VHH binders against q9y6x5. Designs and how they scored, part 394

Target 1, 379 residues: q9y6x5
Amino acid sequence: LPPKLLLVSFDGFRADYLKNYEFPHLQNFIKEGVLVEHVKNVFITKTFPNHYSIVTGLYEESHGIVANSMYDAVTKKHFSDSNDKDPFWWNEAVPIWVTNQLQENRSSAAAMWPGTDVPIHDTISSYFMNYNSSVSFEERLNNITMWLNNSNPPVTFATLYWEEPDASGHKYGPEDKENMSRVLKKIDDLIGDLVQRLKMLGLWENLNVIITSDHGMTQCSQDRLINLDSCIDHSYYTLIDLSPVAAILPKINRTEVYNKLKNCSPHMNVYLKEDIPNRFYYQHNDRIQPIILVADEGWTIVLNESSQKLGDHGYDNSLPSMHPFLAAHGPAFHKGYKHSTINIVDIYPMMCHILGLKPHPNNGTFGHTKCLLVDQWCI
Short names: E, the ipSAE of ESMFold2; O, the ipSAE of OpenDDE; V2, 0.75 times the mean of E and O plus 0.25 times the DockQ between their complexes.

## First folded at step 17 (VHH)

Design hc9 (framework vhh_surovatamig_d1; at its last look DockQ between E and O 0.83; V2 from the best seeds 0.00; counts 0 for: pae E 2.7 > 2)
Fold by ESMFold2, look of step 17:
Structure hc9 (fold): chain B 379 residues (1-379), chain A 125 residues (1-125)
Amino acid sequence: as target 1 above (379 residues)
Amino acid sequence: EVQLVESGGGLVQPGGSLRLSCAASGFTFSDYAMSWVRQAPGKGLEWVATIKQSGSEKDYVDSVKGRFTISRDNAKKSLYLQMNSLRAEDTAVYYCAAKYRYWEAFYEYRKYDYRGQGTLVTVSS
């Protein structure tokens, strides 16, 4: 049977939710497969960049999706989560579903993973759903399993994306035990439905399934606001993105803008592009603006207003609160194995290995994930 | 030309009801998530409620849950807010807003693609 892989993302699923909340269905999934307790994601720890890093194995500076809101000064183009379908934004990399479906006798399917309804390098996923947040998890799962079971050429790589627990994490904050317990129980029920549907359709034993996420979530508060308007007038810059990493395009001398911002708050780091820490791998792309402002964990940058967010993400990728997990089950994976940490860019070469694909140049290290796989020597 | 036109605001006593409407034109209404956002006198913008494209999923700020009901009619390109058991703190200008694709929470008013001019609701004895 040809190797098949389903990649599932539950947006904003913080790694330590696994130890702080109950997940009977996910824990059964893990018990019969593998767990990576922490996945170190890429900076900025936002949805679009990290989903694209998973499927390309590249840092944001290399794949070009550097934030959820972007501006390209060379072309004068704008990107946002509502204006994301121009292939221009995505064409700096080749995601795994494109590589997969260009192989002889293979197809790819997608249920709303970021970028899968865009014709990247003139190639769109063989079967896909246009993004629509009103479509239930059940309907996304129905489409994906139908395509995995009934397509010619066969679907060998499929993705499935769900917006929770990210949306509820923003609304309530990760520390709201009562509300987050309810939300996470619903997520666990969806995982149970996923496994049961795969078993019912005869897919469970021969399909590799990865359940992961793009980032975590940290607690925010009205007591932790950074009012940018108190430090700099709007006329001095164009705001490309606001919080927790602000992207600032100066309208006056860059050094003057920097000097107005550098002492704005002790809870915010201000970087000229060339001074962004090397460990972020976040410098070498025209879409990264000349000045970025990085709020401390739990702080929110605002424009002279309050904030309704009780949880947020996008912070420094060294923060454990920003890290998701990875669990996997299937014929390629060991049973009952736990691993401490991988980098999110390592997922791509592992997936390429499972599918028998030649990876494009990338930032991942196959050796970091080989202990998860039954066909590799782990020493 | 894109237009979002709110109506139905006015003066009402505490405990009363109002129904706000928003008429949309110039875009494919059913492709957009729709929200109500309000601004009380001297305060910042506050997200009130969102309804997804199909009308199947709704979300509310906790302070209005159980009192307000958001709804939409995609055939009539209209958004509604039924406001019951009104309180003085509900006094605000109410804005209709549209967001394409709905990738995250609608708490950032600047990220909306289209925004109306607002309708004033005053709750006072």
Scores: ipSAE 0.547, ipTM 0.827, lowest interface PAE 2.7, mean pLDDT 93
Fold by OpenDDE, look of step 17:
Structure hc9 (fold): chain B 379 residues (1-379), chain A 125 residues (1-125)
Amino acid sequence: as target 1 above (379 residues)
Amino acid sequence: EVQLVESGGGLVQPGGSLRLSCAASGFTFSDYAMSWVRQAPGKGLEWVATIKQSGSEKDYVDSVKGRFTISRDNAKKSLYLQMNSLRAEDTAVYYCAAKYRYWEAFYEYRKYDYRGQGTLVTVSS
């Protein structure tokens, strides 16, 4: 049987949630599979960019999804979570589901994973759900499993996306133990539902399943705000993205804008595009604006207003609070193995290996995941 | 042309009730999550409530829980906010807003796709 892989993302599942909360179903999943405790994601640590990095193995500067909100100065196009359907934004890379279904006797399926409802390189997932946040996890799971089980050609790669615990993390903050306990319990129950569904359909033993996330969550506060209006007049720039990494498009001389912002707050680093730290791999793309502002962990950039968010993400990708986890189960994976850390871009070459796909050029390192795989030597 | 038109605002005494309505046109209303946001005098925008596309999921700011009820009628392309037990601090211009996707919390007001002109609610004795 051809190998099959289901990639599941719970948005904003901070890695250390596993240490601070109970996850009976997920722990059972891990016990029978593998765990990577920390996944270093890509900068910026936002939803669209990191989800696309998972399925392309590329840094944001390379795959072109550099934020949840983007602007292209040449075409004057805008990208947002409400306007993400233009292939223009996605075509700088080839996601794995496209590679997969272009193979003989294979197809791909997706339940609301970013980019899956867009024809990328004139190829759209064979099966997909249009994004609708009102659609239950159960319905998404039912569709995915139906496609995995009954499709011709067979679905060999599928993605499943869920919006929690990100939404709740934003609302309550990750330090709200009472509310987050409730939220994370629900997520664990969904994982239980997933496993049960796969077992009921006879897929469990043969299906490779990866459960991961795109980023973590840090605690925010009304006492940690950076008001840009205190530093620069709004007429001097266009704001492409706001917090915690602001993308600034100057309307006046860039240097003047920079000088007005550079000392705006001791809790915010201001970079000209060419001075963005190399470690971010966030420079070599025209969609990155001339100036970016990076708030310190837990600080929120605002425009003369308060923020109701008690948690946020998008910060420096070296921060542990920004890191998700990865768990996996299936014939490709060991049982009861735990690994400390990988890079999020490492997931792509691993998935390609599992599926027998030739990977496109990518930034991942297959060697980082060898210890997870039964057919590889662990160094 | 996309339009969101709020109505139902007015002057009410503390403890009183109002029902706000929002009439939508020019877009596929049923595809959007809908929210009420408000701006009190001298304050910034504040998220009040959200109802998802199907109407089955609702969320509220804590200060209005138990007092306000958000609802929608997709057939009529209408959003509603039943406000009971009104307080002086509820005084604000109330806006209906539409958001197509939910990748992050509805607290980023700039991320809403559409917003109305608002209706004034004044709670005063």
Scores: ipSAE 0.339, ipTM 0.725, lowest interface PAE 1.9, mean pLDDT 94
ESMFold2 (binder alone), look of step 17: mean pLDDT 82; pTM 0.838

## First folded at step 18 (VHH)

Design ia1 (framework vhh_7uia_1; at its last look DockQ between E and O 0.90; V2 from the best seeds 0.00; counts 0 for: pae E 2.9 > 2, unsure alone 64.5 < 65)
Fold by ESMFold2, look of step 18:
Structure ia1 (fold): chain B 379 residues (1-379), chain A 124 residues (1-124)
Amino acid sequence: as target 1 above (379 residues)
Amino acid sequence: QLQLVETGGGLVKPGGSLRLSCVVSGFTFSSYAMAWVRQAPGKELEWVSSISGSGGSTYYEDSVKGRFTISTDNAKNTLYLQMSSLKPEDTAVYYCARVQYVYDSGRWEPFDYWGQGTQVTVSS
């Protein structure tokens, strides 16, 4: 029978939550599958960019979703959390669900993964839910399993997205043990429900399941604010994105704007686009603005106001606090194997291998994930 | 015309055994996963066990694992649940059901056809 894969993301699931909190259901899942303890994600460590990197295998500069808030100077288009449906933004790459459903006798299904309700290259996921955060995990799971069970042509690739623990991580901060314990227990119960549903439907043994996340979370504080208005007047630039990576479009000479910002705070690095560190792979796209500001971990860039967030993400992707995990189970995966780290872009070529798809050119390295797979010799 | 007919229920003492049968007609039996689902007095429906259409994969709810065995006989178009080491908390009406999503009462439900149920009572 054709290989099938379900890709699940719990947004903002920091890797060390596995060490610091109890997950009986996830630990059972891992025990019969594989764990990657740390996934090094892509800069900037934000939701839309990293979810698209997972499904394209590309750095942000290559797939074009470079932030949660973007501006294109040629078309004058804006991208935001509330206006993300224009295919213009997504068309610089081909996500795996498009490649999958263009194969003979295959379709793709999606429960709210970023981009799956957009017609990318005139191709929208064969079955999908429009994004709506009020839809319960149970309803998302029910639709995904219905599509995996009932569809013709068969659904061979499915995605499922959940907003927690990211939403609660922002609200409480990752160091609030009382609230985060409650939130993470609920997530573990949802993982238990997922596994039980697949068993009830007779799908468990023959479906490959990846449970992962896009980024972690770091603690913020009202004592760690960078007040941008104290350093530069608003009239000199257009603010495309604010924190923790600010995207600055100068309204006057770029060097003048840079000079006003470069000494604004010792807790912020200021980069001209051409000077962005090469290790970020974050330079070669017109959607990356001429100046970016990168706050130190736990620091928040604000305008002339205070911040309400107690946790945030988007920081340097070398920070362990920004890293998620990956767990997987199914016929393609070893059982009881633990691996220390992979890059988030490595997930795409691994998924293509599992599904028998020819990957598009990408930044992933198949060798990094081959020890997870039963059909590969781990050297 | 699809039909599922359960038999084999009854009264049994704790520690006892029963074999439930579900005779099916009107569809290709090996093309669908099949399930046993139970409802205890005053409680919601509870999934008990499933078997793949091929018969090669079996699954159990945690509280029955090791005590119950699901199986099929394709020649007789019959689904079985062999129940052993029965406990008072196993008292319920047991239904066989076909695993196939159907739109019902405003949502997708995972079982499209059900038997009439057979009563299992475990009592001293």
Scores: ipSAE 0.497, ipTM 0.842, lowest interface PAE 2.9, mean pLDDT 93
Fold by OpenDDE, look of step 18:
Structure ia1 (fold): chain B 379 residues (1-379), chain A 124 residues (1-124)
Amino acid sequence: as target 1 above (379 residues)
Amino acid sequence: QLQLVETGGGLVKPGGSLRLSCVVSGFTFSSYAMAWVRQAPGKELEWVSSISGSGGSTYYEDSVKGRFTISTDNAKNTLYLQMSSLKPEDTAVYYCARVQYVYDSGRWEPFDYWGQGTQVTVSS
């Protein structure tokens, strides 16, 4: 049988949740598979960028999804979660489901993973669900497993996406133990449902499954706000993205805008595009705006009319609170093995290896995941 | 014509054993995964166990692990469920089903064919 891989994402699942809460089903999953305790994601630590990095192995500057909200000055186009269907935004990279479908007698399936309902390089997933947050996990799981089981050509790569615990993290904050305990319990139950469904269908032993996330969550507070209106008149710039990384498009001289912002708060770093730290790999794309503001962990950039969240993400990708985890099970993976850390871009070459695909040029390092795989040498 | 016929149900005391059989006809038995599903009074259908078409992989619901054993005899086109250490909570109608998705009433269902079921009652 050809190798098959199911990639599952629970949005905003912070890595240390595994240490602070009980996950009976996920722990069983890990016990029979592998765990990477921390996954260093890409900057900025937002949903669309990181999900695309997982499936391309590229930094944001390379795959072109540089935020959840983007603006292209040449075409005057806007990107947002409500306006994400234009292939223009996705075509700077080739995601793995497209690569997979270039193989003979293979198809891909997707349940609401970012970008999967868009034709990229004139190719769309053979099977997919249009994004709809109202669709239950059960329905998504039912469809994805149906396609894995019954499709011709066979589905060899599938994605499954769920919005929690991100939404709740925003609402309650990650430090709300009572509410987050309830939310995370539900997530564990969904993992149980996933495993049970796969066993029920007889897919469990032959299917490789990766459970991961795109980013973590940090606690925010009304006492930690950075009000841009106190530093600069809003008529002097266009806001493309706001918090915790603001993308600024000046309407006046860039230097003047920069000078008004550079000392706005001791809890915010202000960068000209060319001065963005190299470690972020966030410079070489036209979709990155001329000025970037980066708030410190737990601080929120606001305007006078901005709403408040109790939790947020998008901060420095070196912060542990921004890191997700990775667990995996299947014939390609060891059993009972734990690994400390990988980069999120390392997932792509690993998945390509499992599926027997030639990877496109990427920023991942296959060597970082070798110890997870049964067919690789690990020292 | 495709048929699934369950037998072996009955009344048993707690701690007792039963062996269910499902005779299959009308298709290549080894080409499909097979499952046992049960329904207790007033409860939803519950998956119990599955076996791959090759018989090489077996799976169980957590509540029956260590007590139930699923197996097949390809020569007889028969699916089995050996139940031991039975509990009152195991009381249900047990169905054998072929694992194959089918579109039904606006939804994809994982089982396309079912038997008539056999009653298992565990009581003192």
Scores: ipSAE 0.565, ipTM 0.863, lowest interface PAE 0.9, mean pLDDT 95
ESMFold2 (binder alone), look of step 18: mean pLDDT 78; pTM 0.793

Design ia10 (framework vhh_7uia_1; at its last look DockQ between E and O 0.81; V2 from the best seeds 0.00; counts 0 for: pae E 3.5 > 2)
Fold by ESMFold2, look of step 18:
Structure ia10 (fold): chain B 379 residues (1-379), chain A 124 residues (1-124)
Amino acid sequence: as target 1 above (379 residues)
Amino acid sequence: QLQLVETGGGLVKPGGSLRLSCVVSGFTFSSYAMAWVRQAPGKELEWVSSISGSGGTTYYEDSVKGRFTISTDNAKNTLYLQMSSLKPEDTAVYYCARVQYVYHSGRWEPFDYWGQGTQVTVSS
């Protein structure tokens, strides 16, 4: 009976959705397991960085996935959501599925978690899906459960990624109760399908399942735009990433670019790299650009006067609107326990403990998650 | 060769009880999870209940929980479904199935062998 873990992410699931919407299936999952009401994620609060932080236990500066859009000045390589397969970007850390895959008599499986279709340190999970957003949740679930059930050597660590409620959060904004209720009901139905599939296959009591997310979502508005073109000519810099954290590579003297930007708007902070607040742990990587602009919550940095989004994320990780939740069920976890908060980097050492893996050096604190686990003293 | 044979279906009034049996041959019964799956006329297959191959744990779809009991008799190689408090909505063909993924029609399906089914009708 080797320990098994399924890690599930619903992208952009803000922690307070649990209080503001109905989730009968997720609430049943929580009632028989554990809930962490708020997970403090890492800055910047974007998809690729936070998914990699979950599986490495590292801050973004340490694992090297520092944004959804990146540039490396030495190699002149670019990273984006359409250009993310070069192992160069991912190789500054060892994600848990690589460590697990390399154990004797074990393998890993993945259904579209960021990075799982890349051979990181020349290692890829034995079973994985190439990323394709048109593949249904049911198909992803079916593949994951088939791999958990049928594989030799057995799959002991599996990941499953879903794009909602992030996509709808961007489209409608988190404050649109009517549309978000419909979207979140669909997600709760998917969680019900997940639990039912595991019960149908006889896996439910012996599989550890974590349901979590990478970040939340905040409301945006056409009345809250920061127009960079009104403050600085685009010829003075290269734009590596735009909003809500802009990554600015100066084409002229860095101090001159900084001075043109520092008074652009009272609704954004302009940082030279060395002046980025220490609490962000977002300074010590060459992929972090010399100047970053951090918009206030709900503000959008634009080059023109329009924005199509009604919701966004990526803001300061101290903002409750950026925080996801974590729920878990399985033999490793208590039943009916609620915990207030952990750091997202704490998930990695907890998962390593559950799987009997020696964690790589990381920024997580195992003690923060001890109270969730049946085999630990919580004092 | 593998055989799964269901019996015990029939016509019953609402609130009544039936016990379905599935006699199994051709494999080690305790090595596999087993399931009951049903199909109402014109509807998709619906999972009803499963029992693990080891540990003796049982699982139920929400609508039958508390009314149906899955069990096994290893000496007879027989899977049972005890149904009580039957409702018209329980009307279906009931299949026993072995839990094992098989590749079929371009995808993996979670049950590799099925019985022929037994009809359960709940009506006045």
Scores: ipSAE 0.432, ipTM 0.817, lowest interface PAE 3.5, mean pLDDT 93
Fold by OpenDDE, look of step 18:
Structure ia10 (fold): chain B 379 residues (1-379), chain A 124 residues (1-124)
Amino acid sequence: as target 1 above (379 residues)
Amino acid sequence: QLQLVETGGGLVKPGGSLRLSCVVSGFTFSSYAMAWVRQAPGKELEWVSSISGSGGTTYYEDSVKGRFTISTDNAKNTLYLQMSSLKPEDTAVYYCARVQYVYHSGRWEPFDYWGQGTQVTVSS
């Protein structure tokens, strides 16, 4: 039988939640599999970019999903969570579910993973759910496992996405122990449901399962605000993305806009596009705007009319608060093995290996995950 | 005609044992995974155990692990559930079911055929 892989994402699951809260089901999952304690994600540390990096192995500048909100100056198109269906935005890369379907006698399935309900390179997942936040985890899980079990050609790659604990992290802030404890308990219960469902259906032993996330969450405060309106008139620029990384499209001379912003706050770095630090791998794409503002951890960039969140993400990808984790179980993985750190782009070549796929050119390093895999040599 | 018929239920004291049987007819038994599911009064259906068609792989709910054993006899087309160290919380109607997704009432269900169920009561 061909190898099968289920990739699960719990949005905004910060890595250190595992140290600060109890996860009986997830810990059991880890005990019987592997854990990567920290996954360094890509800059910016947002949902759409990082989920696409997981399935392409590319930095954001390479796969072209550079934010949750984007603007293309040539076509005048806009991208947002409510406007993400145009293949134009996704076609700069080939996600793994498309690659998987190029193989004979296999198909892919998806439950609301970003980009899976869009034809990319004229290929859409064989089975997918249109994104709807109102659909329960149970229903998503039911469909995914149905497709894994009953499809012809067989589904060999599947994705499952859930919006928590991100939404709650935004609402309560990650430091709200009472509310976040409740939320994370629910997440652990969902993991329990997942494992139980797979056992119920007889899929558990032969299915590779990866549980991961796209980013963490940092605590925000009303005392840590950067008001752009205090530094520059809004008529001088168009805001493409706001916080914690603002994308600025100048309406006047770029240098003038830059000069008005460069000293706006000691808690915000201002970069011309060509001066963006190389370590971010966030420069070589036309969808990156001429000026970006990067707030320090826990600071929020606002306009006068902006709403405030108690938690946020999107900050420097070197910050531990932005890092998710990765756990995995299945025939391809060791049991009871823990690893310190990988890069989020390393997941792609690993998944390709597990599925027997030839990976597209990517930024991942297969060597970083070898110790997780039973068929690889590890020192 | 496909049929599943459960037997072996009854009244037992805590710590006791029961063996449930499910006789299957109308299909190739070894071609399908089989499961035991139970429903206690006022509670939702609860998965108990599954076994692969070959009988080589078994799974259990955590609450019954170490106490219950699922098995098959292909020659007899019979599914078994050996229950030991029974507890009052094990009281339920136990159903055998064929693991096969079917579209029903607007959704996909993981079991396409069920038995009539057998009552298991654990009480002092």
Scores: ipSAE 0.654, ipTM 0.888, lowest interface PAE 0.8, mean pLDDT 95
ESMFold2 (binder alone), look of step 18: mean pLDDT 81; pTM 0.813

